VHH binders against o26223. Designs and how they scored, part 317

Target 1, 191 residues: o26223
Amino acid sequence: MKLLWTSQHIKVTVHIDGKVSKMDVLEAIKTRRSIRKYQDREVPEELIDKILDAAMCGPSAVDERPWHFIVVRNREMLEKIPEVHPYGAMVKDAPVAIIVCCDSSLEKIPGFWVQDCSIASQNILLAAHSLGLGAVWTGVYPLEDRVEGIRRLFSIPEHVIPFSVIPLGYPAENPGTRDLFDPDRIHLEKW
Short names: E, the ipSAE of ESMFold2; O, the ipSAE of OpenDDE; V2, 0.75 times the mean of E and O plus 0.25 times the DockQ between their complexes.

## First folded at step 22 (VHH; framework vhh_7nfr_2)

Design AB38 (at its last look DockQ between E and O 0.71; V2 from the best seeds 0.00; counts 0 for: pae E 2.2 > 2)
Fold by OpenDDE, look of step 22:
Structure AB38 (fold): chain B 191 residues (1-191), chain A 124 residues (1-124)
Amino acid sequence: as target 1 above (191 residues)
Amino acid sequence: QVQLQESGGGLVQPGGSLRLSCAASGFTFSRYDMSWVRQAPGEGREWVSWISYGGKDTWYADSVKGRFTIARDNVKNTLYLLMDSLKSDDTAVYYCARDALDLYGEFDSPFDYWGQGTQVTVSS
């Protein structure tokens, strides 16, 4: 069985066996959109593995790789996330969510973990998109209510900081194209 | 139906204080971040302050930082804005807004519901 998903002008073919058509990196970046509506379809574990592999391939400060990932498929837990994340309503509709966390004990240089986890989160989004899935980055850190909410919900230890919640699924929407290029944001040699 | 009703506005002298309130109904107040937005005559809407659903996180525009305090009572379904050291430039209609900000989203508006607003006039 093949699932054809069209995002903007790109057609992605996803096979149930985990085989997917590939898009180039620039296409993935440019055509990626936040997806908040999902099909009632499970995401194969193979795809999640690929996404997580991608998530761990980004650079990190002095190669500290402070990230941890919680893969959530339990319906009850998914349904509870919106209770502590006001903008995570779509999580309840997703077949799976990835919670990106930082283990502070792995930090070699303080503060760069935010960048590290951001890179990981973005790679999740890009990988998901390239695999024919839809995802959205829902911010947790640095909002204390959300951090503590997610922490409590998933029994995350104090030295580990939940950073983002990323629901994933086969997309049930097509937000269309965006042109975000702004030459006014480019400065040559100096500001 | 989501309803937001502001109150507490009025005329005050420079240096004075006001406390605005926003009564929320029609939704689970405790599950939404809330904001104050103001609009001065002839100006666009300015995001003034933000508070998380649990009240632990806040944000202030630079123009009001150190003078205004946002707070909420989730039991009373009420949002507050304490305004101290008011200036003439603070004159505006102040709106309570339900926050719809997806920090990493792609929404056009960070708010989905607004009150009718309450007039704040700072004048000598």
Scores: ipSAE 0.456, ipTM 0.777, lowest interface PAE 1.0, mean pLDDT 89
Fold by ESMFold2, look of step 22:
Structure AB38 (fold): chain B 191 residues (1-191), chain A 124 residues (1-124)
Amino acid sequence: as target 1 above (191 residues)
Amino acid sequence: QVQLQESGGGLVQPGGSLRLSCAASGFTFSRYDMSWVRQAPGEGREWVSWISYGGKDTWYADSVKGRFTIARDNVKNTLYLLMDSLKSDDTAVYYCARDALDLYGEFDSPFDYWGQGTQVTVSS
């Protein structure tokens, strides 16, 4: 991995595996939307690798990194997800889905894994967006029916907890940007 | 052809009990989350309760917690609402609805199919 200082001193150009990032982080955060319609177009394995690398860059409680990821590309498996997850239309139409899981044997502080896996899940959404993909976080945990259904479908062991299912692909819709800033949610010094 | 048919409404005294039923057909009932929604005279629709497709997860509006119980029978394709300790404020038309609840998906979860409704009137 090679790191270079920009001649302008206002940004650092990062050269990771020969690829340069093109999207500003604030732009990615502000423009990312949940995408549920995908082109009939394969997602290259290298993009999934970059997304999972980003997922693992998030902080975790005492650096416990409790996350595991199941990458699902098999059409038959994707088409079965609706049997155990009510929002199946977009998942069955996605070229790939990522299941974010917690391995409870990796917890160092009990109960913080939800925050850890939430951070990883959000990083997946942002990384996918920065690479020109669309994704949506579909909720699994803490709904018991969904947790058990996904666990059964993917043979996930009992000490591993499926947290989210994130279908992704090249977007076939554009819901536009939202302006959600609300100054009434900001309190200076006190509530 | 999705069909939802509510029944079991009627006139009841305050403090009484009532059980609503909703017969579902035209879709695989056991694969869908369901809700009860009510509409009082002159009011907008108010969400009452939700149950997951397998029945393991339930949620209730604060106004009915501890008094109402949602249940489902996936063999008979029927949704239920057991209403105890009824109050005049519970007077409404009650609808069962197929709930497209999407957690974290950035869209409100619209109810995609509704029943015709059943009237519940709490009065003495």
Scores: ipSAE 0.465, ipTM 0.790, lowest interface PAE 2.2, mean pLDDT 88
ESMFold2 (binder alone), look of step 22: mean pLDDT 82; pTM 0.822

Design AB39 (at its last look DockQ between E and O 0.75; V2 from the best seeds 0.00; counts 0 for: pae E 2.3 > 2)
Fold by OpenDDE, look of step 22:
Structure AB39 (fold): chain B 191 residues (1-191), chain A 124 residues (1-124)
Amino acid sequence: as target 1 above (191 residues)
Amino acid sequence: QVQLQESGGGLVQPGGSLRLSCAASGFTFSRYDMSWVRQAPGEGREWVSWISYGGKDTYYADSVKGRFTIARDNVKNTLYLLMDSLKSDDTAVYYCARDAWDLYGEFDSPFDYWGQGTQVTVSS
């Protein structure tokens, strides 16, 4: 049994057999932080599979499930992502990145794919965190430069829209926790 | 060392036009999104405009939308702000800023480097 510490000082127990202790969903949501520094440690494929499974479990408009995922482990490709994504510098330091994409041909109702891919992206972040990994959502869509950059880099078809790039790895930083609750943003019955 | 140097400010009458320039050095300019930010006397800094690293994406504050145009020349390492139909409320020090904002990021500041600013005064 190996104990891992998340950036939020959350103890994650990783069993020798690869099993990870469960994290409460509210805990995962509340304690998740963007992680941009990673250990020089590979992420097991099993964890990526779990993350991708989670990514596909979110709802989508009329169950259109327009998402596709590119799992990137190739160092050369990871190192190239920052060239077309200015704020993706940390991607080069991550052992793996997931690119969330929308296949527009799967879209049933126009425009909802953004929500669908957002849900998928967030689930990736939450799942990663719950598994003792750190991740960050780097936005691609709707920035044309980034969309086209990622498209070219990964030979993504025109009908497929890269949405986000999410590097993942074992955390090498501790951003701490935040209290983001704002009662002023809550309106009862009416604005 | 990252350097940003604004120029092109001055005194102009309402309805007039100015073109601001920002000379960038010390980093790969073409790989960074850039912004203009302004600060009026006694006010906080206000974001004015943003341009993507490749120049394909631009955004504007509502206060300047339709009047200002942000542009860049990545060969010249220069950021521009074309200001038309200037108003008295546009009076401010205008800063060129290197954007450090990653969408959905958790940064304290969306910008990591600033120029010294250039004064724009709109007065009759």
Scores: ipSAE 0.575, ipTM 0.816, lowest interface PAE 0.8, mean pLDDT 90
Fold by ESMFold2, look of step 22:
Structure AB39 (fold): chain B 191 residues (1-191), chain A 124 residues (1-124)
Amino acid sequence: as target 1 above (191 residues)
Amino acid sequence: QVQLQESGGGLVQPGGSLRLSCAASGFTFSRYDMSWVRQAPGEGREWVSWISYGGKDTYYADSVKGRFTIARDNVKNTLYLLMDSLKSDDTAVYYCARDAWDLYGEFDSPFDYWGQGTQVTVSS
């Protein structure tokens, strides 16, 4: 095992005059990491609104936009998520979580909602990162135990499918940037 | 203290069957996804099978699909691997592992606790 410490790379999100500075799109995509440790600091509703606005800007199959979002701030509810989600332990420490759901009554093409909600979920991660927040996508669908557990916990109706749980907050860790580019994954003209 | 103890290994002939068990203690077993992992002589560890905390979801490595069945008993805090149609290539130490797995998380290691392993040997 070879472990390399990159201690000289520090990322700072600039908060000037109570405003979050705008991050370049490619920078956001390349530097976003899953964040599981959060400061004991509330996330303003304004930032959640911006994140959800970004989530709804994603494309969807035939513009069906099947997504719904549950914003969870209640401590009792956040503390119960780990009971039905084995890897949601960090959610109890997050100031807020967003549950991305599919309303199957909005589907226009059956089965494409998974791609639609995946796009919305990734947009949440990128938008949160661009606003100086950290987030992580914890998986729910297609695992039946998690889907049923989250549905029960939040009283989600049968025609609505919980897809992901995304805790977020101001980051209390910095896992650093990874170089994952792999030229062997690129095929010119054919396989 | 989390403890995982495998049992049920042994020597079997090709085509034979075995049932592995893993007794879990020191944690709320029914709240964790679990895996079986194996290590053949001179090889790295190979993931074999996974089962969700409530038992409704299962996945298998291609090498064992249709021959192995993972199961759990959340009352007895026990994980099982039912192994049928065993081949010489199945010879390995089999480990029960508690998943730290997250579907879309960025984890360095998918498992946070391991058993001591049980030897399965398939030979004529």
Scores: ipSAE 0.459, ipTM 0.791, lowest interface PAE 2.3, mean pLDDT 88
ESMFold2 (binder alone), look of step 22: mean pLDDT 80; pTM 0.811

Design AB4 (at its last look DockQ between E and O 0.01; V2 from the best seeds 0.00; counts 0 for: pae E 10.6 > 2, placed apart)
Fold by ESMFold2, look of step 22:
Structure AB4 (fold): chain B 191 residues (1-191), chain A 124 residues (1-124)
Amino acid sequence: as target 1 above (191 residues)
Amino acid sequence: QVQLQESGGGLVQPGGSLRLSCAASGFTFSRWDMSWVRQAPGEGREWVSWISYGGKDTYYADSVKGRFTIARDNVKNTLYLLMDSLKSDDTAVYYCARDAFDLYGEFDSPFDYWGQGTQVTVSS
C-alpha cells in the first residue's frame, strides 16, 4: 500500500495492482444472510442510491411499479421504530433503514403489489450484499399493528401501505452459508 | 396473420352505455390473455381491463372499475367490453390488445398485437 502526500494535506492511497473483484450473481444469492449487527460506520449516500436503483429494476405486475422508498438516517426516528415493530431492535443500531411502501393508487391489478414489493425488497438485500453491506428484511405487511404503527410513525398516508423495513450497514457478524438445496422439491415432467 | 378488429364505438351521452367487440383471427384466441387499452386525444395509452385466456379472471383500471365489464367468447373468438355510466373522461379510441409477456414484465408495452381501434365519444 503506497501513501502519497500533497500540499493540500490530502492523503492519497494508490493500489498498484488496481484489481477490484466483483461478486457473481449466483454467489450473491447463495451467500446473502440476514445481518442484524452492524459496525459503527456510515453508509455513503452513493451506495444507498445504487441499492434503490437496483430495487426499481425488478419486474412488477403489468409494469405497475407501485413501490416507494423512505430512507431513514435520523437517529431519533430510527430509535422509535422498535416501539411499533417487535423485531425492530436492530434497526435502532443501524446507520440507515429503507422502508419499502406500496402506493395503492399505482396498483393496476389488485393484490399483486405484494409480489412487486417483495421483489424490490429482495433486490435491496442482494444489492446491499454485493456492495459489502448487511441487511435484513423485517416484516410489516400484513400485520395490522405493524402497518398502522409504521404508517403513524412516518406520517404515511392511508393509500400508501408500508410493506417492509430493511435496516442495513457494514456487517458486524458472519452467520455463514446455509445448505438449503432439497432435491425432493424438484419434480421432472410432472408432480 | 394475427388480426384484431374492434367495433361498437360511437357517440353517447354521459351516463349512457356502449358495448365494444373485438374479433380475433390468425391465432389460437382461447390460449391468450387479452386487454382493452384506450388512448384519449393527445395522450398516451391507458390500460382499461384484462381477462384471462379462460375468462375466469378479470381486472379493471380504477378509473373504470364498477362501470365496465370485460368478457370473452372463445367459441366466437371475440373479446367484449361493456361500458356503463360513461363519463366525458372515457372519450378515447379503444383498442383490444393481445398480452404477450409475463405479468412481471420490464417493458413499457406488454402487448404484441393491437387492433385498429374504435372511437368512443361521450358528449363531445
Scores: ipSAE 0.009, ipTM 0.129, lowest interface PAE 10.6, mean pLDDT 84
Fold by OpenDDE, look of step 22:
Structure AB4 (fold): chain B 191 residues (1-191), chain A 124 residues (1-124)
Amino acid sequence: as target 1 above (191 residues)
Amino acid sequence: QVQLQESGGGLVQPGGSLRLSCAASGFTFSRWDMSWVRQAPGEGREWVSWISYGGKDTYYADSVKGRFTIARDNVKNTLYLLMDSLKSDDTAVYYCARDAFDLYGEFDSPFDYWGQGTQVTVSS
């Protein structure tokens, strides 16, 4: 058993056989943080598969499932992402990144793809965290420079819209947890 | 070392126009999103405008929307703020800031470097 991630309240451990301790969904949501520092350690394909499986399990408008995923492990490509994504500096240090994209040809109702891809992106983050990995959502859409930059870099067709870039890796930082609950944001029955 | 130097401020009458410039050095300017922020006397810093690294994306605070235009010249490493229809409420020190805001990040500060600022005074 190896400790992969430690928070103030939760320790995520991975067994030598690759088994990961289970984390309940609320715990995953509440303890997840953006991780921008990664260990010099490869992420097993099995974990990426699990993450991608989770990414595809979210709902989508009229079940349109417009998402596509580019899994990037190539070092050269990872190193180029920061050139077109100013806030993606950490991507160069990650062993892998997932680019979430929308295939507009799959869209059944206009505009909901943003929600669909957001759900997919969030599921990636949660799944990664639950598996003892760290990740961060780096926004691409709707910034045209970033969209076009990523598109060009990865030769993404015009009808496919890059939405987010999510670097993943074993965490090399522990930012702790936050209490973000705000009762003032809750309205009962009416505003 | 990252350096940002604002210029172009001054005294102008209401309804007047100014163009601010920010000279950037010490980093690859063309790879960074940039912002203008301002601080009026006794007030906190207010975000004014944002421009993407390639200049294709711009955003404005509601208070300046339709009056101000942010632009950049990546060859000259210069950020601009064109201010039209200036109002007394626009009186502030204007700062050029390198944007470090991760849209889905958890940073406390969206900017990592600032200039010294340039004073803009709108008065009759």
Scores: ipSAE 0.634, ipTM 0.840, lowest interface PAE 0.7, mean pLDDT 90
ESMFold2 (binder alone), look of step 22: mean pLDDT 80; pTM 0.815

Design AB40 (at its last look DockQ between E and O 0.69; V2 from the best seeds 0.00; counts 0 for: pae E 2.6 > 2)
Fold by ESMFold2, look of step 22:
Structure AB40 (fold): chain B 191 residues (1-191), chain A 124 residues (1-124)
Amino acid sequence: as target 1 above (191 residues)
Amino acid sequence: QVQLQESGGGLVQPGGSLRLSCAASGFTFSRYDMSWVRQAPGEGREWVSWISYGGKDTWYADSVKGRFTIARDNVKNTLYLLMDSLKSDDTAVYYCARDAFELYGEFDSPFDYWGQGTQVTVSS
């Protein structure tokens, strides 16, 4: 917010002008795409912290907040994910991945954790996009082979359920925006 | 080189049963999900069934639920489709296909490898 002060020159006030850069939330939702190719560039811990903060801002059933997150940066671990996740090739190419998990000991109402972790997973995608990163949600739950494989690989205890694996990084591809609005899916007053 | 070889097709009467096999080679079979896909003459390809790499998860198209059973033997590197209660709409070439899904990745990846197909004909 520094003013260039001089009695003889043009004064610029960035804060007063309101010209700070920001992404509208609707724009973020409309333009977010799954990104599967990443630059060979480290993602700073600060950005991961912001993404996980956003993940935890989602609503949950009776505020139970059953989620836990495993942040994976170790190259050897990332390279093993394809052994237990058939569509995992891009995960090993990512600089970092986030595993969204449910800790069943935190459930207050049984069976609602899937919605809770889905909300957290989507918030991760949107937050990453707003920070200039790309991500993709690769599914784990409810596929038993994937759940057991990821649990084994990351030493996840039996009461914790791996839900999704989300690789992310600075994008190395630019997929276009999709026009998916379908008014026939909208029903007024009744089906 | 990935190779998938189907067998076990043939002519069968309505209400009959048939067992298809698909021998896989050139890849670590137990690390990949697999599907059966069919194509009737002049039609597009129709997905039939899917099985996860360890065999714990299976999915079926609505048109075959309760009549078809997908299975795999990861020791013999073989995919199976047991077809029961066959009807004329099941007449098609059946393909074994290698498959994987991201789930929630905005679109399914296409199947990356296909077998040669085996003909199943259900007599009218």
Scores: ipSAE 0.392, ipTM 0.758, lowest interface PAE 2.6, mean pLDDT 87
Fold by OpenDDE, look of step 22:
Structure AB40 (fold): chain B 191 residues (1-191), chain A 124 residues (1-124)
Amino acid sequence: as target 1 above (191 residues)
Amino acid sequence: QVQLQESGGGLVQPGGSLRLSCAASGFTFSRYDMSWVRQAPGEGREWVSWISYGGKDTWYADSVKGRFTIARDNVKNTLYLLMDSLKSDDTAVYYCARDAFELYGEFDSPFDYWGQGTQVTVSS
């Protein structure tokens, strides 16, 4: 059953050992890692709905919201994705993948759809992580081979551009956390 | 076992041309992006060029853009680098590398396998 989310506010709860813990947004951002190994465990539809809700909550240029999402659970299709995405090997092992797409007909200002879909993709990653799932952003756009491969595989119309493939699942790895703060990348007032 | 073997290097005068080849084996070549990487004496490795698994997408370092052309033959399991208008600064060992680059990935290295390299020397 698709959860009708009426509220843009998603309570992020992580179930660890039967306990519900809340992960704040900064924690989610800082501790998120790409996860490429997944448990043999199904992801509940409710979690996918929450993730997709989060994906649609990001800003977009002039509120164009050009994104579409293909939720893929079919094993055959998941297994085919690596054939057209060389770095999507982990997709075959995931219980579900989300393909983020742009409907170019919804674009109001040219070029910002990349940012819009990026925000959506990142929100998927963050939401997944906050919900105790692992995910990885596998880039499709702007690589033509991948774009066309995914397009063909999923019969995506020409005016719709596949942007990213994001496999999700319960993590079967723990890569740890990274400290990525670099003060040298911060410039005050001027470069 | 993944194997990459470069060939086609040599001595050439400035302004000359070379074609490098990389024979790939031990994996499904057509499913991997490929790259050329070079290393000049005393320098680090420089990413020179990249080509997608299907050959539709390419990338070049600014240093070689307009002069080098990367290509592949997935039937022959061969990667190519056409080098035109060679300069002394192009002198390096050139390596064929299997690409592990993911645009939005978190990899420690963009490559997972290299050949032994082929020497390119540009000198008058």
Scores: ipSAE 0.482, ipTM 0.791, lowest interface PAE 1.1, mean pLDDT 89
ESMFold2 (binder alone), look of step 22: mean pLDDT 81; pTM 0.816

Design AB41 (at its last look DockQ between E and O 0.81; V2 from the best seeds 0.00; counts 0 for: pae E 2.4 > 2, grease 24.5 > 24.2)
Fold by OpenDDE, look of step 22:
Structure AB41 (fold): chain B 191 residues (1-191), chain A 124 residues (1-124)
Amino acid sequence: as target 1 above (191 residues)
Amino acid sequence: QVQLQESGGGLVQPGGSLRLSCAASGFTFTRYDMSWVRQAPGEGREWVSWISYGGKDTWYADSVKGRFTIARDNVKNTLYLLMDSLKSDDTAVYYCARDAFDLYGEFDSPFDYWGQGTQVTVSS
């Protein structure tokens, strides 16, 4: 049985066995939108594995790979996240969330972990979208209240920095696509 | 119903100080970041300052950095803006705004609720 999901004017076929239709990488990038409404449907572990695999495939400074991922499915915990993340209300409605963290002890060159975790976070979003899921990047770092809130909530060690919270689920909204190309932001050879 | 009520505005001389207050009600104040926004005559709204829900994080526009201090009392459900070294260019209606800013959101506006504003006039 094939399940067809429409998100942002893209039809994604999801098979019961976890197989999904392929999406071109440029299509995934261009059509991805933040999704904050989710169906009452569980996300298969296989999809989460694929997403996490993608999250770890991005580059990192000197290959430091400082990222860690907390996969949250517990309803109680999902419901608590909004308490420490004011704009994470949708997390309580998601079947799963991924918290991207940096282990500072793995950092080889200071400061690049932000880029590394950003790449990982974006890959999560793109992978989710390509798999017919909706997701949104809710920023944690560098806001101290949110960082400490998430840290406390998930008992994250001091040397590990929560970076982002990304709820995922089958989309229950279709925000449509945007044309964000701006030629005025392109400079040739010089500013 | 969400309500934001600003107070503390007035006429002040250049170099003077004011403290604005915003009384918040109708929502869980402790779960929202808050902002001050101002609008000068004939100008658009300018984001002045931001404070996180817990008060640990703040932001200031370059135009007010070093002069203004944003604070909040989560027990009193009150947002503050301490304004020092006021300049004529600070003349504006100052609005308290509930922040709807999702850092990586795709919202049209970073704020969802506003007060009625309080007039600040800096003039010699």
Scores: ipSAE 0.491, ipTM 0.794, lowest interface PAE 1.0, mean pLDDT 90
Fold by ESMFold2, look of step 22:
Parts: C-alpha cells; structure tokens; sequence
Structure AB41 (fold): chain B 191 residues (1-191), chain A 124 residues (1-124)
C-alpha cells in the first residue's frame, strides 16, 4: 500500500489550461470519454497518488476492499502488454497504466469482488478525468486468455485476479460528449 | 499488410454441415481476438461468433448458438467456423474479421480488418 497525498479540509486544486479548476462531479461523469491517444508527457506521481486514493474510496461488499493496484511505468513492460492483450497499442503510447486486481484472500463475501473492482476502476477513470488526464478501461476479467496473460506478465499469484488494465496520460484526442440519456430505461414503481 | 482469406463455402443442403477457414497473414495472429460476421443478400452485417486470441473464450450470436463452433489454430494462423444443422436462414457471405477493441471500449469500436468473404448457400 502507499499513503496518498491529500488534504481532507482543503479543496483539491488542479490546473487546466492555466486556470485553477475544481470539476463538478456530475460534469466529470457526463464528460468522461475513453481516451486512447496521449501526449508525449509524463504523468506526475502526485496525480497517480490522487487517482489511487480515489480508487480506494469506493464502497465494497461488507467493506472488504479486495483491490490491489499495479502501477506500470516501465516502458519495456508497457510494450509487452500487447503480447497478452490484443488492444495494447494505446498502452504502448501511455506514460503509465494501472492494473486493478482482486486479492481473493481479502474477500469477505465470495464473488462480490467483481463489483468492488468495477467501482475502483470507474473511480480511476473519473479521478483521472477530473485531473485533466485521459484514460480507458481495457477489459481483462472474465476473459480467461487475458487474465492468464496479464497474471503471467506481471508475476501475479494465483490467488490474485487481474481485473482491468487502465492506461492513462494527458489526452491527445477529444472524441466529444455523447448524449446517452434514454427515458425508456426508466421504470416508475415497477418494470 | 494485414490479409484475411476465407475459404470452404459452398452449396449445402438443409441440416448439413460445413467448415469455413480463414487464413491470416501480415500480422501476429496469436495477439488478436477474431470474429465471424455474415451478410445475407440485401441485409446488413450480422455478428456470428467470437474467439479470444488464445482460444479459451468464445461467444456466439443466439441465432447460431448450439449449431456453430468457432475455433482457431494458432500454429497454422487459421480461424475456423464449424457449422452444423444448417438452415436456409444461414445463407450469407461469411467474413472473418479482426477485433479492434475490448468489451469496455465505448461504442464505435469496429472490426479493423475484414476478409474477402466466402459464400455459404443452404438450399434444397
């Protein structure tokens, strides 16, 4: 584990385009897009610490917090991910990737770790976006080939399950906002 | 230069069986998930089946589940579709396609390369 830099009584401040900004949470949720192209620019460790702090703030089944995170900055390791994950082109271009894992020894209720790690993964995406970074959730679990490949590449033990690989960096694309609200998905009182 | 070449199509009687092949070259076949997609006359493309790069994971469209089997030979760089219990509704051009994006990539994740297609015709 790493103790992240944060202040509970001070607004988190980030600089976007030379402005001090604090992104509204609803704005972050609505405007986050999968980003697969990144600037040739390092991501400060401070921002990764903030993102991982956010990842660990999510609820989990009976507070089991089964997640572990592997932070990958080594270029040779990032370049090997395509050998075990078909869509590694954006990972090769990313300055850093975060692998979200479940440590089954931390499970208190069997089988809920998928929800737990999904929450952590989504929090990574939102936190990265709020800090001016772009990220994408690339799927690992439940695809057996990807799980085994990532486990092998990063020497992950059998009781630990790699869930997702999330490359991130300063964005070099803007796919635009999507309007996905669909009232037909809303059911009042009953189906 | 990515190339995908389907073969093994033809005329088959209802209830019959057929095996399609797709020879892959110009890329590292074992690093990519692959799909079969079909297009019936006058219709849009219909995804048929998918197999992971190592062959351990497979998915099927409901219309073919239990009748079709996708497989790959990673030594010969070949994708297969075993089609059993064929119906007239299976008549289509069948394409092998290389998958471009993972399951959580937001919509707009097309297949990035396609074969030329092989015709399958099921008729009495």
Amino acid sequence: as target 1 above (191 residues)
Amino acid sequence: QVQLQESGGGLVQPGGSLRLSCAASGFTFTRYDMSWVRQAPGEGREWVSWISYGGKDTWYADSVKGRFTIARDNVKNTLYLLMDSLKSDDTAVYYCARDAFDLYGEFDSPFDYWGQGTQVTVSS
Scores: ipSAE 0.426, ipTM 0.769, lowest interface PAE 2.4, mean pLDDT 88
ESMFold2 (binder alone), look of step 22: mean pLDDT 81; pTM 0.813

